VH-VL binders against Protein ImuA (imuA). Designs and how they scored, part 4

Target 1, 244 residues: Protein ImuA (imuA), of Caulobacter vibrioides (b8h429)
Amino acid sequence: MEAGTRTPTPVLSFGEPSIDGCFPGGGLPLGGWHEVTGAGLEDETGAAPAAFVTQLIRGLTDRKGGAVVWVARRADLFAPGLLGLGFPAARLIQVRARDEAETLSLLEDALSTQGVAAAVAEAEAPDLTAGRRLQLACEKRGGFGVVLHRRPYGGRAGGKPRLVSGSASFSRWRIAPAPSGPPPDDIGLGPPRWRVELERCRGGRPGGWILQAQEAGHGPHPFRLVSQLADHDVAAAEAGRRFG

## First folded at step 12 (VH-VL)

Design u5 (from q3 with heavy chain G106S)
Fold by ESMFold2, look of step 13:
Structure u5 (fold): chain C 244 residues (1-244), chain A 122 residues (1-122), chain B 111 residues (1-111)
Amino acid sequence: as target 1 above (244 residues)
Amino acid sequence: EVQLVQSGAEVKKPGESLKISCKGSGYSFTRYWIGWVRQMPGKGLEWMGIIYPGDSDTRYSPSFQGQVTISADKSISTAYLQWSSLKASDTAMYYCAREAYDFWQSYYFDSWGQGTLVTVSS
Amino acid sequence: QSVLTQPPSVSGAPGQRVTISCTGSSSNIGSGYDVHWYQQLPGTAPKLLIYGNSNRPSGVPDRFSGSKSGTSASLAITGLQSEDEADYYCQSYDSSLSGYVFGGGTKLTVL
């Protein structure tokens, strides 16, 4: 019987030991898919998680050619807003899906397609079967996928998440806005900041930070560490952290 | 050690069918894309298509769509290139090649078969 | 003709430096896709020489180097040796064709 040889899972380093050290591979794994949600109710923090994901993917697209596919049921993502975070509009493919099943199917197709650098879908939490299909699609190309949790306003409340026994994703992040940084020349808004929690990662540990957007061309990493959150501000290593 | 071993040279007549093979060893055959590349006598390399043997997902160059069939039998770690009706213009060297599994530097072939010469007499 | 354009031939004396160009377009190299290079010695299969614009696989000597700028790429060979006489192909991905594309090839002659 033959055994294939693959390189270790590629990672995206944040350039900060306190963040990278949470992952067994020393950075965010690129051979699978990840979950990102807002802190509290979506209508209170709605844009911050999308902006965080956009900044993260911009870090990838600075170094890798190809399209970014963004799948949503609602057509409310606007390309000029993405350009304001340094995202190249020419590489964005926006796809509108009719329902959850089509959203996940389009994400799956994008992750297995040549010429795609990363794919994002705005969806509820996939069940284990859907999550396994996403992982298989990522494995065809070593891809990077994100499920951005976004629920209809007034439907399923953010404090009552869909119950899924276990998750096939490599990591789950909870994102809230933070007060922006000082303006570079005291004019306009400073760089965006986020309160960032790594709630769970496979084989690793949780963490929390205040991160600031790193402007394009100002460093090798998409974020700059502003501060590390104290241990009491971050869920301890205990059972059930996935649902905290 | 990664190896791709192709079937031997073929001499055929126009209108005949042909199926040539590429057997992979030394790696997980179902987890890498396999491409086929044509080189006509005295000419350069032309990508024909690729297959993912794990689920038989197959993609063709527009120039070869409908001209050939790419397939795989994962139980014997073998990819195939086949013609239902050969033409004299199909005379060429045919290579199989494994695509590297590499997120950052994608879309290159890191291992090549030795080639199968197909001669179709007019 | 070929989607990526290479000179049909180049030549150099032993010990010299030669450069092989690979010119693409906005749908391939200009879209940020990497350029890879293959060496084909006479009568043999192609062999990966450079991947990801500038990376050498194990066993490729450091006298081979690659670079990419804009819609073009370049392979440089220094310290030219008679064993370097071969055909050289660049390769990339093209979004308009949804496929892998090769240059037309460059025959290197060592004088």
Scores: ipSAE 0.589, ipTM 0.788, lowest interface PAE 1.8, mean pLDDT 84
Fold by ESMFold2, look of step 12:
Structure u5 (fold): chain C 244 residues (1-244), chain A 122 residues (1-122), chain B 111 residues (1-111)
Amino acid sequence: as target 1 above (244 residues)
Amino acid sequence: EVQLVQSGAEVKKPGESLKISCKGSGYSFTRYWIGWVRQMPGKGLEWMGIIYPGDSDTRYSPSFQGQVTISADKSISTAYLQWSSLKASDTAMYYCAREAYDFWQSYYFDSWGQGTLVTVSS
Amino acid sequence: QSVLTQPPSVSGAPGQRVTISCTGSSSNIGSGYDVHWYQQLPGTAPKLLIYGNSNRPSGVPDRFSGSKSGTSASLAITGLQSEDEADYYCQSYDSSLSGYVFGGGTKLTVL
């Protein structure tokens, strides 16, 4: 009979049933953190996955006041360019960290802080202990956290990404740029597109899509679905194997 | 039913210490922030600070930083507000309140204690 | 001076409609933070009346409604009844103060 709270289960919706249906709650669960990785050379630069994450969290900023905190060790990511995807300048707090431990500590602190709607950190995969601390921080306020995986400084990694996250993150994504062209009704350059692969989510299923940025103010959701990737394309990318 | 039950009224002299309590029941005490709010006689509501009992993460209003201590004992589902040296200006009603867990409509208190009247006079 | 400004008092006759304003700034309501309302009946603790600008908790009558626009919010009470005589507080979050902020309160008198 007392004041209403927490119904329905809070989620961040993509606005597309084929995507939202991958999650048991009908969207990315709030109150947890997620992992995003670039494919190929994007592991080194991170521009496409960073732009995707920026566009994704606009759904939060369209509906909720508060700051978005972005923690990075390197100054090579162009945050003003990210503002062109609908990320309001007055709400962005950029923080430079000295090392990996400070990066994760700052992310944890941001997710626990009043007035923060979402937080992103450019880091390697957290170990199990760090991942549990991030989950606790998200649970305090139902926050939305992203660890944006970047290869170590120096850009000479020749091996596979080293993912050490256990069961602490709610989902893991792999992002690459996709070719874009003019909209059907326009001659100019088209909005950016991404190849978006959901590699894992808790209690749900993987998937893959080509998504296009939706301009700020042109709809309730930040993406439009261009195409859904076939199961074989998703399975091949995840497994890294070929079958006869 | 969510309930916050506070300790009884206090009459103190300036310079004395005091610790008042707020016991939560009917919900998972360690998973909700508990705030403290002051109401001076005939005045409005004023936020003092907030604690997450699960790990004792504590945040203070700048006006009260260093003036009070907020703590919790999660084993008995109780939050505390504490002064080391009371002043006459601390005479007020003190409420504890639970912050709702609501991402989309955040930063409100959905359940309040009955209040603890603290009177500080010589 | 409270961070959120409310009129000190309002009054109305039974059955009438009254509104209570809550004026903030760019660092609170103007940054998109929600406005919440509490009713404090004489001699009692505050009770949540409206949350998230316009939502009513269970047990709050339909005659209470809230809205927000720009840097301001409003509580409306229709069909005014004598039991509505109370103090009313708005509340939000302020990014400059890094804290929860209340209005100064409005005493509603039912004539």
Scores: ipSAE 0.616, ipTM 0.807, lowest interface PAE 1.8, mean pLDDT 84
Fold by OpenDDE, fold request of step 16:
Structure u5 (fold): chain C 244 residues (1-244), chain A 122 residues (1-122), chain B 111 residues (1-111)
Amino acid sequence: as target 1 above (244 residues)
Amino acid sequence: EVQLVQSGAEVKKPGESLKISCKGSGYSFTRYWIGWVRQMPGKGLEWMGIIYPGDSDTRYSPSFQGQVTISADKSISTAYLQWSSLKASDTAMYYCAREAYDFWQSYYFDSWGQGTLVTVSS
Amino acid sequence: QSVLTQPPSVSGAPGQRVTISCTGSSSNIGSGYDVHWYQQLPGTAPKLLIYGNSNRPSGVPDRFSGSKSGTSASLAITGLQSEDEADYYCQSYDSSLSGYVFGGGTKLTVL
């Protein structure tokens, strides 16, 4: 990835060497777009992956100003639970799109707009052309883009988005919910946890982890590493997804 | 070395059209935004708008939207600022400037043209 | 009537420290947008002096420093020299105006 206005490309560190080490630049690069998918039913509901993305973006918003643009056809993901992660709601611009094409167009525009810290779009599956356009948009301002894959309404349970192999995205993630641990104050529910799989990373390597949301103000990074998944566990999960 | 070279001073009458230019060199012209900044005589700097020459994506300040047209010809690494009908109030120095950003995507202007003085008088 | 407010003028003797303030609001500096500073020598184009609140481009001496807090930013010049006589502008982004904004400029006179 070549930066349009500066080099080298800045990265968002997870603060965990086991994760950051999967990326050639030592973290999730800006100036590019990333794919996030849900596991199983999460491909449709998108609750767990959306929460993950929200937490990820908080890592950026804690360090810089600017709006977060969230483009979606549905308005079902911005529940109190997402805001409970400490996401700056006042900085969130929700944009309703009519269809897939408009969704991607709005994402491109957001990525090219000054004053935008990050841009997210809920989409089915950008094709190669769309992916290239997104990358170009990111390169205009070193923007951080996320495509959250969601199945359309009425899709079959367990359906997979028509992912384009060799997409222009820098990384692809698969997110599943994981059982939460005890809360720090032993009151109520603990912070959310995710089974996080980095399926693809340009110039890097895949990996898998159980990550927990880090509460706002409790550290410099949005995630805490709970455990690292073994390579064979990640491979097994991938095989299970491919063959049912 | 990054350079922005602007066209020469202009003396015009109200109602006339004008197009001034800014030629970039020493860098990839298509990969950096180029902005225009107005400075009226004895006054401060005013951001007018900005263009990405790679695809001609153009953004304007609300104050200048519809008042001027910003364009670019990437084949000759040149950005333009133009008026369809000049006013006396358009008398000012006009600068083009290259936009850059730091590690945290803080956007600023790191290179400036020498300026083009536009004088509009009857 | 600039969005960012600067004192119209400041002055100092050679060797002294001077400070130029840049006051914004909740829609720009207070919203977390960074502040940049430009120096404009008489009869010349502006030059980038400070970017990202406190970073100096190559060629800018360490006598120049920037800081940001709350809704305001500040440019400090230590060891004031005659060549520092110029106009100084702060710049940021304003979300309500959807655009870059400059301060009104400060004329620095070296006595």
Scores: ipSAE 0.732, ipTM 0.869, lowest interface PAE 0.8, mean pLDDT 90

Design u5 (from q3 with heavy chain G106S)
Fold by ESMFold2, fold request of step 16:
Structure u5 (fold): chain C 244 residues (1-244), chain A 122 residues (1-122), chain B 111 residues (1-111)
Amino acid sequence: as target 1 above (244 residues)
Amino acid sequence: EVQLVQSGAEVKKPGESLKISCKGSGYSFTRYWIGWVRQMPGKGLEWMGIIYPGDSDTRYSPSFQGQVTISADKSISTAYLQWSSLKASDTAMYYCAREAYDFWQSYYFDSWGQGTLVTVSS
Amino acid sequence: QSVLTQPPSVSGAPGQRVTISCTGSSSNIGSGYDVHWYQQLPGTAPKLLIYGNSNRPSGVPDRFSGSKSGTSASLAITGLQSEDEADYYCQSYDSSLSGYVFGGGTKLTVL
């Protein structure tokens, strides 16, 4: 076992080259923290960003023991949704924070705490200093963190989500629901789907996809690729090269 | 070569203070957790606590919280275990151990010091 | 007191196979935490033998193997040799205690 910087960070593979290829390490980096936000109005996205994060974390927790710490100022986490996505409730630790500063502090503590497999905080974008502290906490144990940008209940006055660059996160994702797939046994709705945009990742490239929840027991890949959305850089480059 | 070298054996009386040391070499000392483990005579291993020397983040076993102090001086790559007032029941071998940096297989000690025997008797 | 239960002793003749059990609970092994094993030769510090349930560090012979199932784990030693006479400890993480936990140890005697 070797220690040091520049050792390849462990990754969570999506099992799809068009997604994994966006990351220089061939998958979602696990030695840091990531940002997830809803696309559009919170009413339109509903629980889709939280469900996406839950499904993503299941890919980790299927292979690793430990708690998932979920920090929020609102006590409205949809626990039945977690169970419906194959996440055992016994591993969830829900923590209610009083304000934004405490939310980020609790996330930082969770990321450096023994026995925590992953940590999520419902928060606005951390400033650069807070983001660096989160990065250092992840580095203590190779932790996996998510800041989920659910706008506060009731919204802020003037209410536009803060869309600020300058965070120290490894990636930023924008999530909306997509129409569900065909039901496999004609039982209720089909598997949930998401419109998923990788807005930014360090050292890599953006992308967009429609992803579907994959059943537990099909290996470590929690999503199935339904379609790849337009890749503006790839589409433009392909069009130019194909004609000349 | 990763090495953890501990301070020498100690013979003390009840009520005395003591600080024992563990010097790490051959790796980036500030980037690994260091734990302390007690082994009472003829008994098994007991985890006492752990420290991250990079920022001195320290966690204790409930059985040892308030009973010992774990600290580190990163400038000399050394971790410490300290008692303010020893008891005869503190007679034991004390090991420091480095936690491996391993995301998927977590929470194991990949390198151990040679141990420091502490004898407390009146 | 140990959180993980091991037999106090096991024995075997040279060349035989022995196993050492490590029994936990829902707050440690049963929560999916890995089990690690250490060998302690007489008068020496513990040495990592198995990590992550079944992985051997470099230099550990393949006659040592580990497994985990449910709330229990097992260390197997095949081709038993006199130098295997030692104490063996399992170790895991316990969420209720928020800490690392060791088994009580097993003395292996080679007959």
Scores: ipSAE 0.572, ipTM 0.790, lowest interface PAE 1.9, mean pLDDT 84
Fold by OpenDDE, look of step 12:
Structure u5 (fold): chain C 244 residues (1-244), chain A 122 residues (1-122), chain B 111 residues (1-111)
Amino acid sequence: as target 1 above (244 residues)
Amino acid sequence: EVQLVQSGAEVKKPGESLKISCKGSGYSFTRYWIGWVRQMPGKGLEWMGIIYPGDSDTRYSPSFQGQVTISADKSISTAYLQWSSLKASDTAMYYCAREAYDFWQSYYFDSWGQGTLVTVSS
Amino acid sequence: QSVLTQPPSVSGAPGQRVTISCTGSSSNIGSGYDVHWYQQLPGTAPKLLIYGNSNRPSGVPDRFSGSKSGTSASLAITGLQSEDEADYYCQSYDSSLSGYVFGGGTKLTVL
């Protein structure tokens, strides 16, 4: 890559020092792509990870115009759920792809397109070449890309997506649902919570947190920190993955 | 300093082909989009299209799609705008401009060429 | 016809404050796309004056300011000077057209 004379790439801050401090630039860079996976059964259903990604992207859409492009082989996004999180559904463009290759291609195109606030693709695992292409696409316009890893529909139960070690992604996340707390003034379940693990960050460090969705209009950031996971818990999870 | 230098004024007849150029310097040419903007005599600015010299990704305004061709030669840091067959209505000033973006990915043109006047008359 | 609407002309005396409006729609300014402003002096190429609604590039005097609200934007010039006489264009992005859009331009005359 040619040395650019561009100003530093802006970042999406979580507004929490414990999280933002894991990133060299103080947040997720615009101009890069990120990987999100589900923990356990969520790797198949993708519900919790998708919700997390949606909430994350909302942080961008609250600040800038443009469409959110969501590329998937199946149009199974639960729109009511997204609306419940305050996501601007009217700005969502769902694109159906035929296969993995097309999914990634469409993601690249979206990232290179003006007027796109963010682009998400549901894919199994981009290889190194695909990852490089995605990075280049992000660099063209400072786009924000997310690859949401999902098991292929009908694929072999138990096949761990081979997360290509050394992918060109800026960060890798593992997302699981977490129990919601009670709302302060209402009966029922509060906003959704996630167990969020930052497994890898380019030039940064891993971390783990329980995050809660922050409602639109209640602040500049899409998440509220509930608690920080102990380092040993994160390390243990990583170790288990290496031997599993 | 970022500079865009365009080719000189052109006087052509209808039906002739034309290719004008825009050379960038003072920055990484392959990492910035270059747009073309038309300004008809006494009129406003019209965006025509844009190209990313790094991979020649090109986007056109719907109004100019198929009417012109935008290209780039990154080896000499030059972008081009060309017509296969000029019309009298193509008489205008043509500007190249570098696209930039801010923190919120607001895209704007931060550097402009001096313009190339194209006159098409019988 | 320009997608963004500007007054064809505005005028002011030296030292006065003038404003130039830029009116868009739900598919551009109203969709959250930022507005940028360009100054074009007579016989010259456009120059970036304001980016991101209200930011000034280096070298642009603080007499120039921009704002955006709803589907409209505004350029304000305080302490009007003779050298401010020029054409001013607003610019944004339109999702329906999938492209950049300019205002029709405003000719500013300093009396």
Scores: ipSAE 0.716, ipTM 0.858, lowest interface PAE 0.9, mean pLDDT 90
Fold by ESMFold2, fold request of step 16:
Structure u5 (fold): chain C 244 residues (1-244), chain A 122 residues (1-122), chain B 111 residues (1-111)
Amino acid sequence: as target 1 above (244 residues)
Amino acid sequence: EVQLVQSGAEVKKPGESLKISCKGSGYSFTRYWIGWVRQMPGKGLEWMGIIYPGDSDTRYSPSFQGQVTISADKSISTAYLQWSSLKASDTAMYYCAREAYDFWQSYYFDSWGQGTLVTVSS
Amino acid sequence: QSVLTQPPSVSGAPGQRVTISCTGSSSNIGSGYDVHWYQQLPGTAPKLLIYGNSNRPSGVPDRFSGSKSGTSASLAITGLQSEDEADYYCQSYDSSLSGYVFGGGTKLTVL
């Protein structure tokens, strides 16, 4: 007899081998948490990282009793952007926090709660201890956690370079906008697109893609693959100016 | 094999304290919720509460909040149900059960202990 | 009331089909929460029979089936056998109580 019973961890798959093959389980664990950041200054990336997250988790609201909790510190109104991507507003619970510690505590509490399919917190960075608590919270109810890296007041946090050692998240993503796809009948905007980099995946490998939003009812997965980037393309830094 | 083994039957008098146990084996004890369920003589099942042994997160049915204490000792893979002062109306069979979930976040009790009969009489 | 309602008893002859209903409300089954079924043979602990409305765990024969519609769920047993004589409980989640709820139980008698 085996010493223990093991249940396979449910995953959120992209439905694309070049993406899903980066993960040791063939997708993003539903009992885990992930980090998303913008590629560059916030005024250059705008709402693209938040829009990517809303598209990523939209299908999780189909889980029974599936609420999405979104924790933020800014007073900006992000809910209209979520609705504009077809996100079901009736499933959204928006929460405002006063500081970083409360933000992460609310995220942890939401992920531990029956009926929460996913929770997103706009935060700078959890330390390793906070990240391990988030992982435990996700495991309790099979919830999907996201820390969306944002400064609470805009601009660069603290002005110091970040030291990124010791993350407890399953994956870390860098997101930039990409030009929208062609509109179906030349009316309105085409589907949103993102330049998507998987910087790190626990037990897996990095990757890069151009992804397009999949409209509700047009496919089983949240994105359509537009193109795959070569491995060295996702590792390349944006060209910067040199000063002598 | 997943197994939940409960402590033996108890005969007590009103006013006495009692702590009964549920030992889990064959799985990662700290990674699953353990619930407690009461079955009064000739009656149905009543959910009392649930604990996550990994961090002792504990949730109670409103009907049992403040009337019992649910706890766990993860070092010995054991959950507990405790009364500080028993009443005759506490006479019942008490089950522990492990909670599991699937992709759709459907939560169900997939493994049950054998039960502990508690009899409270003068 | 948020209690899941089951008939107190049902009966059937060997080989027949029997159904057991479980009726809830808008705070539980009517809100889309799943229904699970447990079998309790005389003198034994409950055993998981159906989870997630209609899924059978390993070892449960396919003559047991479950369904859910609206605020109600149903357990069907076909090819009834003497060994099926037991108490059957439905279970769901109730948002008003913030917790799990069981039905009152149904005693199945095989004639």
Scores: ipSAE 0.288, ipTM 0.699, lowest interface PAE 4.2, mean pLDDT 83

